# VH-VL binders against q17rb8r558to768: the designs that were tried, part 15

Target 1, 211 residues: q17rb8r558to768
Amino acid sequence: TAELSHLTKNVPIFVCTMAYPTVPCPLHVFEPRYRLMIRRSIQTGTKQFGMCVSDTQNSFADYGCMLQIRNVHFLPDGRSVVDTVGGKRFRVLKRGMKDGYCTADIEYLEDVKVENEDEIKNLRELHDLVYSQACSWFQNLRDRFRSQILQHFGSMPEREENLQAAPNGPAWCWWLLAVLPVDPRYQLSVLSMKSLKERLTKIQHILTYFS

## First folded at step 5 (VH-VL)

Design m07 (framework fv_romlusevimab)
Fold by ESMFold2-Fast, scan of step 5:
Structure m07 (fold): chain C 211 residues (1-211), chain A 122 residues (1-122), chain B 108 residues (1-108)
Amino acid sequence: as target 1 above (211 residues)
Amino acid sequence: QVQLVQSGSELKKPGASVKVSCKASGYTFTNYAMNWVRQAPGQGLEWMGWINTYTGNPYYAQGFTGRFVFSLDTSVSTASLQISSLKAEDTAVYYCARDIIGATWDDYFDYWGQGTTVTVSS
Amino acid sequence: SYVLTQPPSVSVAPGKTARITCGGNNIGSKYVHWYQQKPGQAPVLVIYYDSDRPSGIPERFSGSNSGNTATLTISGVEAGDEADYYCQVWDSSSDHYVFGGGTKLTVL
């Protein structure tokens, strides 16, 4: 049972942008409803809330990512700059409202571990190939674009020795998905995947498209 | 907001050429692949191929090589299908449809043009 | 070449559940997408990645995919659901999108 299991019902949802495991997500909070949400998160000690993109029905997507509050900088004009980082992914089971902001009952997502030794070997080979393609894509970007990415998201994470150690797979996959110029719906579908192999395959296809 | 608007119906004689256009709006044109799908009268959907809107590279399904040309004008967010040396069996409704990346991936077509009827008759 | 097999037609009474199948060799290892096409109109995506619904598609539309058969299920069928339904997969062996032959759903 995870420490955050108590955060599965009536979880506060910030409806704004895509968020990904391990990836920084700095937020400028101005609206009273979200200022209240952030304050409550800090006061209760959870220091977490969900992030989902909007849906055309004035609702929000069926999948999202928890954001962990790392730091809050209060500005004189009443705005807050909230430094967050992506945590666990989730699927929305039920939608609600509380004091002007959205809430959800959720279930957390984890990658399904590959146990067969031959399949693990194939996964590692795919991982190494896609990582090399990612490095090539990033290095071949225009200098200004590369600098902007580094400023906002930081450097691409290094390869991880054990691809299945983290429940969401390697950090670099999420960093890359955050920076690729791809449709948010596609990003959402990749976020919802429980297979590292499938996620690597989709990322490879995006990289090939922009090559 | 996302729209794919195709050119009007065409009536052509055998041996003629036709160009069907598909104008995209409401999104970044080069971030989505454009597919072409044919539907002959009373028949099902048949995938013809796709064009990479970022690189301009077309990919044709078997059976659509030679007489069929996919092209782009990115300045006006338009993809086009040209059919040369028209035959009676080319009579069909031609659809453009976008997906995120295109032909080499297990993706889906989220938006379709309204279709362009091409009739080839003497 | 990979082939998807659909029944040519399915009839269902209003308010009942319609099930449209899409058969293919090891189709459970592929992602299946479903399109609805009404007479004189372009196809509309109703299910993608086996079971996900686009915004605006009612919850009575659902999908499943396992083994050699994918299924589109429409519960509480309404007259407005009359249409041709097409399944679709990407076949990596041939580098082709493959459509099923289509199923005409009649609500009577």
Scores: ipSAE 0.045, ipTM 0.638, lowest interface PAE 6.0, mean pLDDT 88

Design m08 (framework fv_romlusevimab)
Fold by ESMFold2-Fast, scan of step 5:
Structure m08 (fold): chain C 211 residues (1-211), chain A 122 residues (1-122), chain B 108 residues (1-108)
Amino acid sequence: as target 1 above (211 residues)
Amino acid sequence: QVQLVQSGSELKKPGASVKVSCKASGYTFTNYAMNWVRQAPGQGLEWMGWINTNTGDPTYAQGFTGRFVFSLDTSVSTASLQISSLKAEDTAVYYCARDILGATYDDYFDYWGQGTTVTVSS
Amino acid sequence: SYVLTQPPSVSVAPGKTARITCGGNNIGSKSVHWYQQKPGQAPVLVIYYDSDRPSGIPERFSGSNSGNTATLTISGVEAGDEADYYCQVWDSSSYHYVFGGGTKLTVL
């Protein structure tokens, strides 16, 4: 809803792991504070909360991704299994606390659209090149890592006809970022980018390092 | 300074439940999978399965489905193993051990917890 | 189900070379890792990816892997090397790590 799209103040933050647009993020929740947070998200109808990794200086990172609650299973032993999927990316503007869990005032991130026809053609060319490199990297992985990735993240998404149809760009970029063996610092730098060209360039650099 | 610190020894009666915890420090918890390994008295190492610290998805080796549950609390960098309906055959030292997630290289257990002894006796 | 076979025990005199084998069907196509376990202690990685040593592991420890046999070699054996040694591989077909049964190294 429009109300959900304007959720930017006192957003509940689960400080745990990286999350990415369109990528599934199943969670096992047993801490009372987070069970309360998730229950509140369901009761208010937002069915969303923010996900950020820890940060030694600021409690949690300056960038994160909203998680949409798809399903919740409450187990007899008090644990909750929460099926989520990544939604909008955000930048943290102000940090807070509520009943033991972190909160933030946030600003949503969207990719800046390229309008020039020549730049769009160059972007498509870069995209196709990097996608091919990603496919090659994945197929050439040691069998163990390829098997683990398929089991936990599923298959790499296919190329999209319109690179700028989604505000976060192509889904395969986020799937790849989730599976690449890189430090969360690099993952955060890519998550924070508002340029698809910059993101593809950085991914290309990482892939070249691993080839 | 990478450390995996496990919870203390447990003495339980048959039919009880036990939860063994493994707290990680000195590294980014979600970059490494957590494995569980069992060693019965006088026996070798037996891999029980692993949990993906990024997604929370557990994978169990054959023979460890049903009574065994792997879980995470990534906010405190802790992985846990719960065993329900304890049997005498569950008497063992239980180890947690990390291996790197999604890396092209380094698929070995570079750090282990100190082990948690679980004794099941009447 | 992939199986790794180790001899139950190997005895060696101080200063001599110990060889601990790990047998597996076409194991040379897999990456073999080796762990040392002393009584009452957690296992410690001593060799990874067939032949690489972690920082802090003496050069006396080396490994090889070809055909159906991987071997952990300990040259100039010292009393402190007495331990149980386990080989390990990842089996992609079953999505399982597999350990060998372990070899007790006795130093006279």
Scores: ipSAE 0.000, ipTM 0.429, lowest interface PAE 15.4, mean pLDDT 86

Design m09 (framework fv_romlusevimab)
Fold by ESMFold2-Fast, scan of step 5:
Structure m09 (fold): chain C 211 residues (1-211), chain A 122 residues (1-122), chain B 108 residues (1-108)
Amino acid sequence: as target 1 above (211 residues)
Amino acid sequence: QVQLVQSGSELKKPGASVKVSCKASGYTFTWYAMNWVRQAPGQGLEWMGWINTNTGNPTYAQGFTGRFVFSLDTSVSTASLQISSLKAEDTAVYYCARDIIGATFDDYFDYWGQGTTVTVSS
Amino acid sequence: SYVLTQPPSVSVAPGKTARITCGGNNIGSKSVHWYQQKPGQAPVLVIYYDSKRPSGIPERFSGSNSGNTATLTISGVEAGDEADYYCQVWDSSSDHWVFGGGTKLTVL
């Protein structure tokens, strides 16, 4: 489709924080360049832009996630709160600039589907184990930390029957990665993975580290 | 170009101490943990532990506490292994190997030092 | 503690396919890395995360991991592939890296 093809070239990039498929990402926008970027996204009907963390060598990281604008709230002091939700992941192919904000040519990422029956069985077993570990980790947090997470990210998504139905894998993996207190380099590594098995394995080891 | 260059071979008597050094170059030293791996003559690889190059905090595998000390000199991008009260059983090739900080639990050792042979004999 | 079991030796004729196994309880749910070590040399990473190949490693090297067995496969074996091969996993229960005992590949 035209919408899909138009979103791969000269995509506006907000350089700030990590974003993940299906996960809310509320933004406080006060810089004129980003206010212009958001306004353009709304006016063109796209209502989307890319989100990447900064990078010391290339201005911003080689991987990111598209954000879809759900709502805009205006604060009394003139700042705006932009409610967004994560969409598709991408790899950066070429970097550019437009009116003070970064742009990129991108390629969308999808998980590689596992087709071997024994590997699918092992994937299900790993998934169920890691989901259980995630639930235990979350329930054992101090009440104040749990309340903060629930307020900002909502509840953990329920596990899905078909692990490979969505191109980015189960939603709960991304919710968990967003709430885990880990280095952005580790988060970026997990975001860039095209293997659900590798992603679940990394998440499991993070949970073990914080257990 | 990433390189890990280790100090030369050592011949020691039982009861002596030895210090093996691993000098890193071609990357930001504090972004990668340094692991130590031992290989006795004709035997397999044995993981000894790692040191966080950013904090200096060492973690030792079971059986490598007490006589074994991991240390850093960040000014020269060097990690060191000191073994005190040497025993014949310490005779081995000692390797340093890097992995990314914060992912040491499930990462891979992409670069290894060339190894340092430590021989303990009377 | 977690144990990885490798056959101590595997022999293969030049040009044929060698398969080196790494056995571990439910190893298919872990990520397996493989190292090649030639006599007098440091180990070299040849496969990471079950099946991924580092830059510079020939396409003849591949990996798989399912159930209780991970396998390193070397097709079209050459004399230069003769080496010891080690599998490696992270054991979350003990917080330790675990190496297999190693497999000596002989090209005859």
Scores: ipSAE 0.000, ipTM 0.457, lowest interface PAE 13.0, mean pLDDT 86

Design m10 (framework fv_romlusevimab)
Fold by ESMFold2-Fast, scan of step 5:
Structure m10 (fold): chain C 211 residues (1-211), chain A 122 residues (1-122), chain B 108 residues (1-108)
Amino acid sequence: as target 1 above (211 residues)
Amino acid sequence: QVQLVQSGSELKKPGASVKVSCKASGYTFTNYAMNWVRQAPGQGLEWMGWINTYTGNPYYAQGFTGRFVFSLDTSVSTASLQISSLKAEDTAVYYCARDIIGADYDDYFDYWGQGTTVTVSS
Amino acid sequence: SYVLTQPPSVSVAPGKTARITCGGNNIGSKYVHWYQQKPGQAPVLVIYYDSKRPSGIPERFSGSNSGNTATLTISGVEAGDEADYYCQVWDSSSDHYVFGGGTKLTVL
């Protein structure tokens, strides 16, 4: 459609941090180029922009996540407080530039749905095991650390009945990936995955490492 | 309904001062910047500057410093332009115009006042 | 100082397409806005962000912007479209809104 076409071509990119589906991403924006980018997103009615981490070779990473603007507060000192939440994940197809900020042509990512009965059963078992490990890891954190996570990200989302109802899989996976103390390259690799099984397996390995 | 209503036409002698007002309604006044635009008889549009309605801080374009003062009365959602020591060359229609965000952002003027004609004649 | 160049006048027959240009160095890297001003009236926004139409503006009005030229296109021109048209950009290097000189559209 014309609307979808607009959201995949010349998409404005905020080059800063990792963002994940369903996870809040509050931004304190000072740079004029990004203030401009956010304002344009509001004015065009899309109320969305892409978020990617920096990359030494290609300016920014090949994968990112769209951020949906919920609220914006413009402060007298030139800062903007932007309340956003992660939306669809994407792969970068082409890079560009507009008035000092990066742009990209993108392709949205969705998890590949598992249809085999045995594979669905195994996926559920893996999910439940990893969820339990996540709960245990979080509960065993020092009180100070746990309080900081709750303050910044909120509580861990509840388990979902249907693991494949959402195109990005269960929300708790993304919440967890945001809070785990791992190398950004691993976070990016997990974000780029189209397999819930592969994503759960990777998360499990990280949890085992920090347990 | 968003409206910007300006004060009536003024006829002044050189050396006098004039104050043009622009009263906003139909939106939260402090969420939008107010711009001033001048149009001399038979000429094009000329941007004079803007005022941040949230902070009260004015910004003047080159050529509009000194004699020109932008001010606000937020209690009545009104922006004002004062011109002191009037000269014949100040004869023009003066417009207030709302931009959604402020001058730094490639923004546009979505609503305009009807204009105030200021004539400076001996 | 950044300068926008418009032709002083454009004439078009009713029902035909009018094209009003706005020239500026690397203007394609900026967003262009267009205003219509009828005699004795305040300007009215007709196109913003190169190609977007405000509510109430007919689909006959469209815009484009690439390289060194932005264009306002009015298809199926009507007598009521007679007006002065101004392009506008924000120039971040000078911290200034810049207007073109205006184009008088005459419908013959």
Scores: ipSAE 0.000, ipTM 0.422, lowest interface PAE 19.2, mean pLDDT 87

Design m11 (framework fv_romlusevimab)
Fold by ESMFold2-Fast, scan of step 5:
Structure m11 (fold): chain C 211 residues (1-211), chain A 122 residues (1-122), chain B 108 residues (1-108)
Amino acid sequence: as target 1 above (211 residues)
Amino acid sequence: QVQLVQSGSELKKPGASVKVSCKASGYTFTNYAMNWVRQAPGQGLEWMGWINTYTGNPTYAQGFTGRFVFSLDTSVSTASLQISSLKAEDTAVYYCARDIFGATFDDYFDYWGQGTTVTVSS
Amino acid sequence: SYVLTQPPSVSVAPGKTARITCGGNNIGSKYVHWYQQKPGQAPVLVIYYDSDRPSGIPERFSGSNSGNTATLTISGVEAGDEADYYCQVWDSSSDHYVFGGGTKLTVL
């Protein structure tokens, strides 16, 4: 643990919902413990905290995503709206507590780069196929559901020319995973993957099921 | 807490029809596929097929077409199996079991109903 | 049709290690899941994706899968482990789930 940076040790954890790299995650905060946690994140200058779903065995899941605080709006009734966006993914190494909220020692996750030229070509072909399926699925949704997604998550991100430029892969994959009606257990499994190919394959299976 | 609760045992005569229900609770019903598994007396587990709870589309394994019908009532989170023109060889325990996406790719059955015994005899 | 082969029965003394095999052509290229079924009860998932354990399943249950044989290993066997054990795979060629014939574990 002495080898871990302070940004990976005793990280505050908001136990609530799934979060994904590049995806907005607006939070309505009313609990005193989380108000304190957010104030501390701002005061220390980190402006970040971890987000994990609850777990029946270990209080919260073994994988999560960091949330970056972009803005805080205070409501007249005492509630706060915290605008956040997903950052780096992480794996939980050790669990703790501080002043009523959970903490964790973590290690950050990044996708493993594919270097073989034939594999890169196959990855591009899979990517383009799955992206097209995603566009078709979204365009075929009823207007009301599509409008709700646009309001909450924004537009589907554009395709990226370099699939491996970002450490978490293309942004549209995470946007799609956030809007697809799948169980958090499965979403968590996909979040934990270090292979873009595996992630695209799983997303393709989800799209096939809901098509 | 995830639970799958099946209807009670049935004793039927050959040629009759039976409907076995499986009521789900503790999760979003349409996010998981429902599978049906048969176990004849003293025999092993036999996969019958699955139903897509989001689309309502059933898929039947070979040997379970025609007389067997998978259906849903999403308003009460219930999947049902109906067997028509019952035969003695239909005597078995019938289980519902959930998986994430049915037989569209590799997965496992994480929760099972308690089973419904269907006995076909004169 | 893809076929999974299990021994009909395995006997083990309390506290010893039981090994239940599941044979299948190139099964090491598939994921194997294991279910425990006690008399008059529904099956319970004990191992999934070859070696992962669901919440609530003791560490003494483990799995492996390579070549043509998958194995469920139960160390420190207890009387309560006496049950039928079934392996399961998803067969991509048929889009079917396939179960093994089951193995009756007897704890002496």
Scores: ipSAE 0.193, ipTM 0.680, lowest interface PAE 5.0, mean pLDDT 89

Design m12 (framework fv_romlusevimab)
Fold by ESMFold2-Fast, scan of step 5:
Formats: C-alpha cells, sequence, structure tokens
Structure m12 (fold): chain C 211 residues (1-211), chain A 122 residues (1-122), chain B 108 residues (1-108)
C-alpha cells in the first residue's frame, strides 16, 4: 500500500471533470481503459487516482485533484459505478501513457500557512465574512435549486475552528466552488491557489457578483 | 454554441448619440460579465469597462466616464453601449467580450462579438 | 497605471519559431492572456493563464511568464499566423484590465 504522499510518479489520470478536496465525485465509467485503471488501483492497494479536466493542448490540465475510491460496482453491461471523494490537489510535472490511459508525475499542493498573528486575525475576519455571504447566497436560492444541490453534494460543511488545520483549507470553500455556476477554467484557477486568503477573496468576488 | 452578435455599423455626425448592442446566446447570460473594448483605426485594444449581467451595475475605466453608458436587457440576453455627444475621436470599432464575474483578478475574455464600427465625421 | 510593453513588429520565416514578448513590472506574479487579431476580425483568445490553450488552438502555440517578461511562442509558423498579437493582464491595484500595445507578426 502506498501512502498518498508517496504516490507521485506514473500516477493514473482519469481525464473527465473537476474534483475538489473533501467533495464527493461519483463516477459512471463505461470505457474499458478506465475500468482497467480503477481495477488496478484496487488490486495494488492504492485505491486512488488523479482527476483532471481535458485540455486540447496537453491532453489534460496542469492541475487536478486525487480521488479516493470509497466503493465500486462493476455492472454486467460494462458500466462501473465508482464512489470517490476528493483528496490532495496536485500540479502536473510530466505526462505519460499506460495501456490506453494517461499518467502523470505530480507534485502535491498545500496551502501556505500564515504565521503572523495579525494576519491570522485578518484571515479569520475575511473567512467569517465570506462564509456569511455563502450562507446568504445558498438560503436565497429557489427551493428547486437548493434541493438539487443537497441531493448531489449534501449540506454546506460547517465552520472549522482552526482555518489552517487542513492542508487545503476549510471544506466549505470546496463545496461552494463545486456548486457555484462558474466557468471550469475559473474553478481550475482557484484549485491551483496555495493561499487561503486569495481563495477566500476570489470566492467573495463570485458571491458579490451574484448578490 | 456561444455567440455574441453585435449591431451593424453606424455613421454619425458630431454631437449625435449612438447605441451599440451585443446579443448573447448559447450560455446563461447572467453568469458572465460583459466587457466593452474599443479599437481606434490602426490602434490597439483599449478596455472601456464592464457590466455585471446579474445586477445590471456598470463599472467604467477612467477615460470612459460620463458620455458612455453600459446597460442590459436580460429578457433578450443583450448588453448595450450608448455614446452621447459623439466626437471624431470616438471613431472606432467597439467590441463586446465575455469574461467570468468581471473585475475579479486574473480573468480573460473567451468570446468576443464581431465588432461594431462607429464612424463620426462631417 | 500598469503598463505592458510589446515590440511593435516581429518577422519570421515560414516553419521557424516566432517569439513575442510582453514586458511588465513583476508580470510573473500576474496571469497573462494572449489574443490573436487578423485584419477586419475580432480578437481570438489563443493562450490564457500564461500557458493554457483554448479548444481549437494548435499545439504550436505556447506561453510562458516569469520575472518581468511573458512570452508567446509560435513554432512551425504558417502564413495563416500573420496577425496582431496582444497580451493582457488584470491589474488588481488599479482594478482594470491592461492590454499590451500589440505586436504585428509578419511571415516572410
Amino acid sequence: as target 1 above (211 residues)
Amino acid sequence: QVQLVQSGSELKKPGASVKVSCKASGYTFTNYAMNWVRQAPGQGLEWMGWINTNTGNPTYAQGFTGRFVFSLDTSVSTASLQISSLKAEDTAVYYCARDIYGATWDDYFDYWGQGTTVTVSS
Amino acid sequence: SYVLTQPPSVSVAPGKTARITCGGNNIGSKSVHWYQQKPGQAPVLVIYYDSYRPSGIPERFSGSNSGNTATLTISGVEAGDEADYYCQVWDSSSDHYVFGGGTKLTVL
């Protein structure tokens, strides 16, 4: 079994959609190459693979998120139903191929921790303000849209006592990014950020646009 | 498919007003900000400002305050630029261009209208 | 106000590599986008966020951005690449988009 932090070379890549830390990403897999990839992930004990959106230049984007396999069902008609959840973010260093699917050498991303006490205080104030804006946005959605979000993504994660305890910052930021009607390229930009302050600021701009 | 279709060319006298329209299709109009860009004959691209298509609030670059008005009609997915008290120096091609949530840092224009030529002479 | 500087023209022989620069103070800390404009046509996005290509843009277009210079690189240049090229950034300090002056690419 390889630990997530040790899996950085020849990582299998599923080229499909955006994935985010802590956010569920259910997959319906039909292609034989991806069924093979998932089966190998289970058999080798890693039970994870990378997820990147397509890119017409490089085959797939320079940033992505690891998906951890929670459950898998191989159906007789050739489909696979795979329950995954987002793990660590990564940057692509080198691209490759293996038995019909893409691979990559990657570098994991973590938010840069703010150490200065005044900056931490300002970060908490920004966080609380943006969280409040997010709650207001969600509560003001029409019932049908709110119900769809709850069905597919679950409820918005609660505030975390320590904003910097997780390497990717608060879970609610990623939940919100997954549910907001924003361009995938914008989502990719936010995914690549190493600053919680920058990410909160960008999310605030989006929420202000819709307010 | 995403399209931004602008109104036809205009020939105006100094002191007149002109309204350039930009009709969007193929996406949810209110999810993307609309920008206006000017290009005088033989010159480069000059950003004029943007309008929030969800709220209708416009933001103008420094040189474009007063005579320039950004507006929209969300019922027909159309953004408009009105220029009052036209001057010869307003002669240019005017483009609308879509970005995501205008005035956020690091955004770009992924789709452009074909441009509307406004000529102010005689 | 923030200023982007481009050479007014670049000439290149067919099949060779063209490099168009965009200079700006600490531009490597900003995201640079590139547009191609052919005569009588609207600009077309060819590179976004320094190095990414939109769907439909050939792989011979690439970008980089570090320090005070961003570069658009076009390898295997074709006659159809003749155009004006503009770099663009968002300047958060002034809250506006900034375009470079444009570079006319001429294929010999």
Scores: ipSAE 0.006, ipTM 0.555, lowest interface PAE 10.3, mean pLDDT 87

Design m13 (framework fv_romlusevimab)
Fold by ESMFold2-Fast, scan of step 5:
Structure m13 (fold): chain C 211 residues (1-211), chain A 122 residues (1-122), chain B 108 residues (1-108)
Amino acid sequence: as target 1 above (211 residues)
Amino acid sequence: QVQLVQSGSELKKPGASVKVSCKASGYTFTNYAMNWVRQAPGQGLEWMGWINTYTGNPTYAQGFTGRFVFSLDTSVSTASLQISSLKAEDTAVYYCARDIVGYTFDDYFDYWGQGTTVTVSS
Amino acid sequence: SYVLTQPPSVSVAPGKTARITCGGNNIGDKYVHWYQQKPGQAPVLVIYYDSDRPSGIPERFSGSNSGNTATLTISGVEAGDEADYYCQVWDSSSDHYVFGGGTKLTVL
């Protein structure tokens, strides 16, 4: 969105893991560069930074997700626990460095809204089918894995009445992508999609593959 | 190449003090915690505690409070273990071991020093 | 204090499969790591996070962890596998790393 485009130049980037809209991303931070980055984010009032996975050719991936800082706990052992939640997705336009951590000029991503009535109906049908498959997959997991998922990511979000109300689509899609045992490159390709239909189709494909 | 090189063997009398050093190379020293592990003759591995290489703060396991001190010299990428008022029971091989510090606290020891034998006898 | 229990020794014939257990209360809720130690040498990581292998560790080494028992499995055992094996967990309730007592693997 235009109002929030002020944080598009020299955005600090934490190079570590995949992050997704609405999904909790608790971070245990030990590295001096990232402690500085997080402290600056808090002091400037933005309370946000970008999260990207590493990339062999370009240092970090072309797509990522902004993390919003909810809380910071400093531990006696010198580590920090940073409670964050995924916000807007972005595409990297230019890479840089600042005081030992990566930075980027970015462009925010939003889903393209479906306008046609028949397409909206088909999207809802696909959504409900894939949601049902996701529920079945989660219910069939061993108790240990289910407990770990609940501890790290919380419970699976409930279905939303309006599939296109949020700019990134339904929250459960991102929760599911975070917990599915897929290659980060595949996760990254899904994160980059601007079509809810394409994202649901890819998630359905993943569920079918691991079923 | 990551290496942890420990100081040589020590033969001490009861009541003396000893300092075991562990010099790290091949990585950024302050990004990884250093653990200390003891192994008495014919016995298993016993975790003694760890030191945060970034803050310098040590944490000791219950059996290793008091006479045991973990310290750092970050300028030379070295962690040290000092044992005061040595007892025969302190006779053991002492290992330093690198702990991967990252997203979770469920970490493991990926590199170990070669060990330093400390013998306490009169 | 959390306790990990290992059998003190396991014997296996060459080419057969060795199984070394590590018992702990609800150990399946923890991540288990395994170390190999040969006489006069420092321990070497052979399995981490229950079942992952470090670079250079043969595929015949595998791990599992569920309920109250974690298991290190060595298939096609070779004479060079003779060593002491130690399991390890992080116990979040005490903020301690805990080692099992060790298991001496003998290849007959």
Scores: ipSAE 0.000, ipTM 0.429, lowest interface PAE 15.8, mean pLDDT 86

Design m14 (framework fv_romlusevimab)
Fold by ESMFold2-Fast, scan of step 5:
Structure m14 (fold): chain C 211 residues (1-211), chain A 122 residues (1-122), chain B 108 residues (1-108)
Amino acid sequence: as target 1 above (211 residues)
Amino acid sequence: QVQLVQSGSELKKPGASVKVSCKASGYTFTNYAMNWVRQAPGQGLEWMGWINTNTGYPTYAQGFTGRFVFSLDTSVSTASLQISSLKAEDTAVYYCARDIVGATFDDYFDYWGQGTTVTVSS
Amino acid sequence: SYVLTQPPSVSVAPGKTARITCGGNNIGSKYVHWYQQKPGQAPVLVIYYDSDRPSGIPERFSGSNSGNTATLTISGVEAGDEADYYCQVWDSSSWHYVFGGGTKLTVL
């Protein structure tokens, strides 16, 4: 909701893995600090927290993605499985700590819209080309890898008619980044981009490398 | 109360096909993955694979591709295992067992079906 | 592929402690679950996440996991504990569950 877009200060951060807009991110919550974080998120009604990968120098990366809590499955031992989905991307402005877990002041990211008609046409052509390359890459994966991807992430999202309707661009781009066997540096680089054209170009280069 | 109830025993000839069902009750079916485990007479437990009850996509362990098909009917909270071109070595007890959907971390099988004996002979 | 090794059988006198091992390369970095199976019955979860007990499982059952060996420990063994015991892990590299070969516990 609109109210959740104002969650920008002292945002709780789960330091674990990459998360992407629209992509499911199920979590097994074992550590007391993270169980407390999840409980607070539910009790305050925000039902959101940030997800960042670890960083050797700065505790966690400068970019991340908000996770929205969809469902919580309680285990008999007091542990829980938290079904989340990626929401808004963010840039970290300040780092903090609260009761053993990390926090951050953040700034949300959104793609810069292309308004020139010729540029929009070129963007559509690039999008369609890269989408076709992605479909070809996925269909030509060895059965074991393809099955495991479908099991965890589901099928690749369909193309969207309006490429700029969502602030983060097409959902299939994020699904693909979640499944591509790339260095986390590339994943962070793409997550931080504010240009759909740049994101599609980078994805195309990655796909060409793995073709 | 969580229950997994499997279909009755089957006696089949080589080359036939069989379908074993596992009906779930007492919980939201799509919140838990369904695993299939085989146990040949006098042998240990052998994991065959799982099916994601939310997405419908199956994953098969090595040795259980081709003749083995996992499927779902979510309208009746039922998972099924079909074995085609039955061979004598398919003789076993087949179990369904649940774990939590989306497990990318370690997880366990908290509830098991009672087992379905499939005998392939003569 | 990841392999779990269990002794085929373990014998113990009533009232004594039984220890059933589960060997695996760097198994201490994984969570180990244990199942009890009595003849003609489905397996029953007795230990999960190395050392946790489901409701209804006696305190006599405990688990540990370190280095290359996980252990299921049953203290004060009773005749009713006779069963086959299986260890299990999730292997994230292959996205597969792996069972040990099973250990038959005999109370003599």
Scores: ipSAE 0.000, ipTM 0.468, lowest interface PAE 14.1, mean pLDDT 86

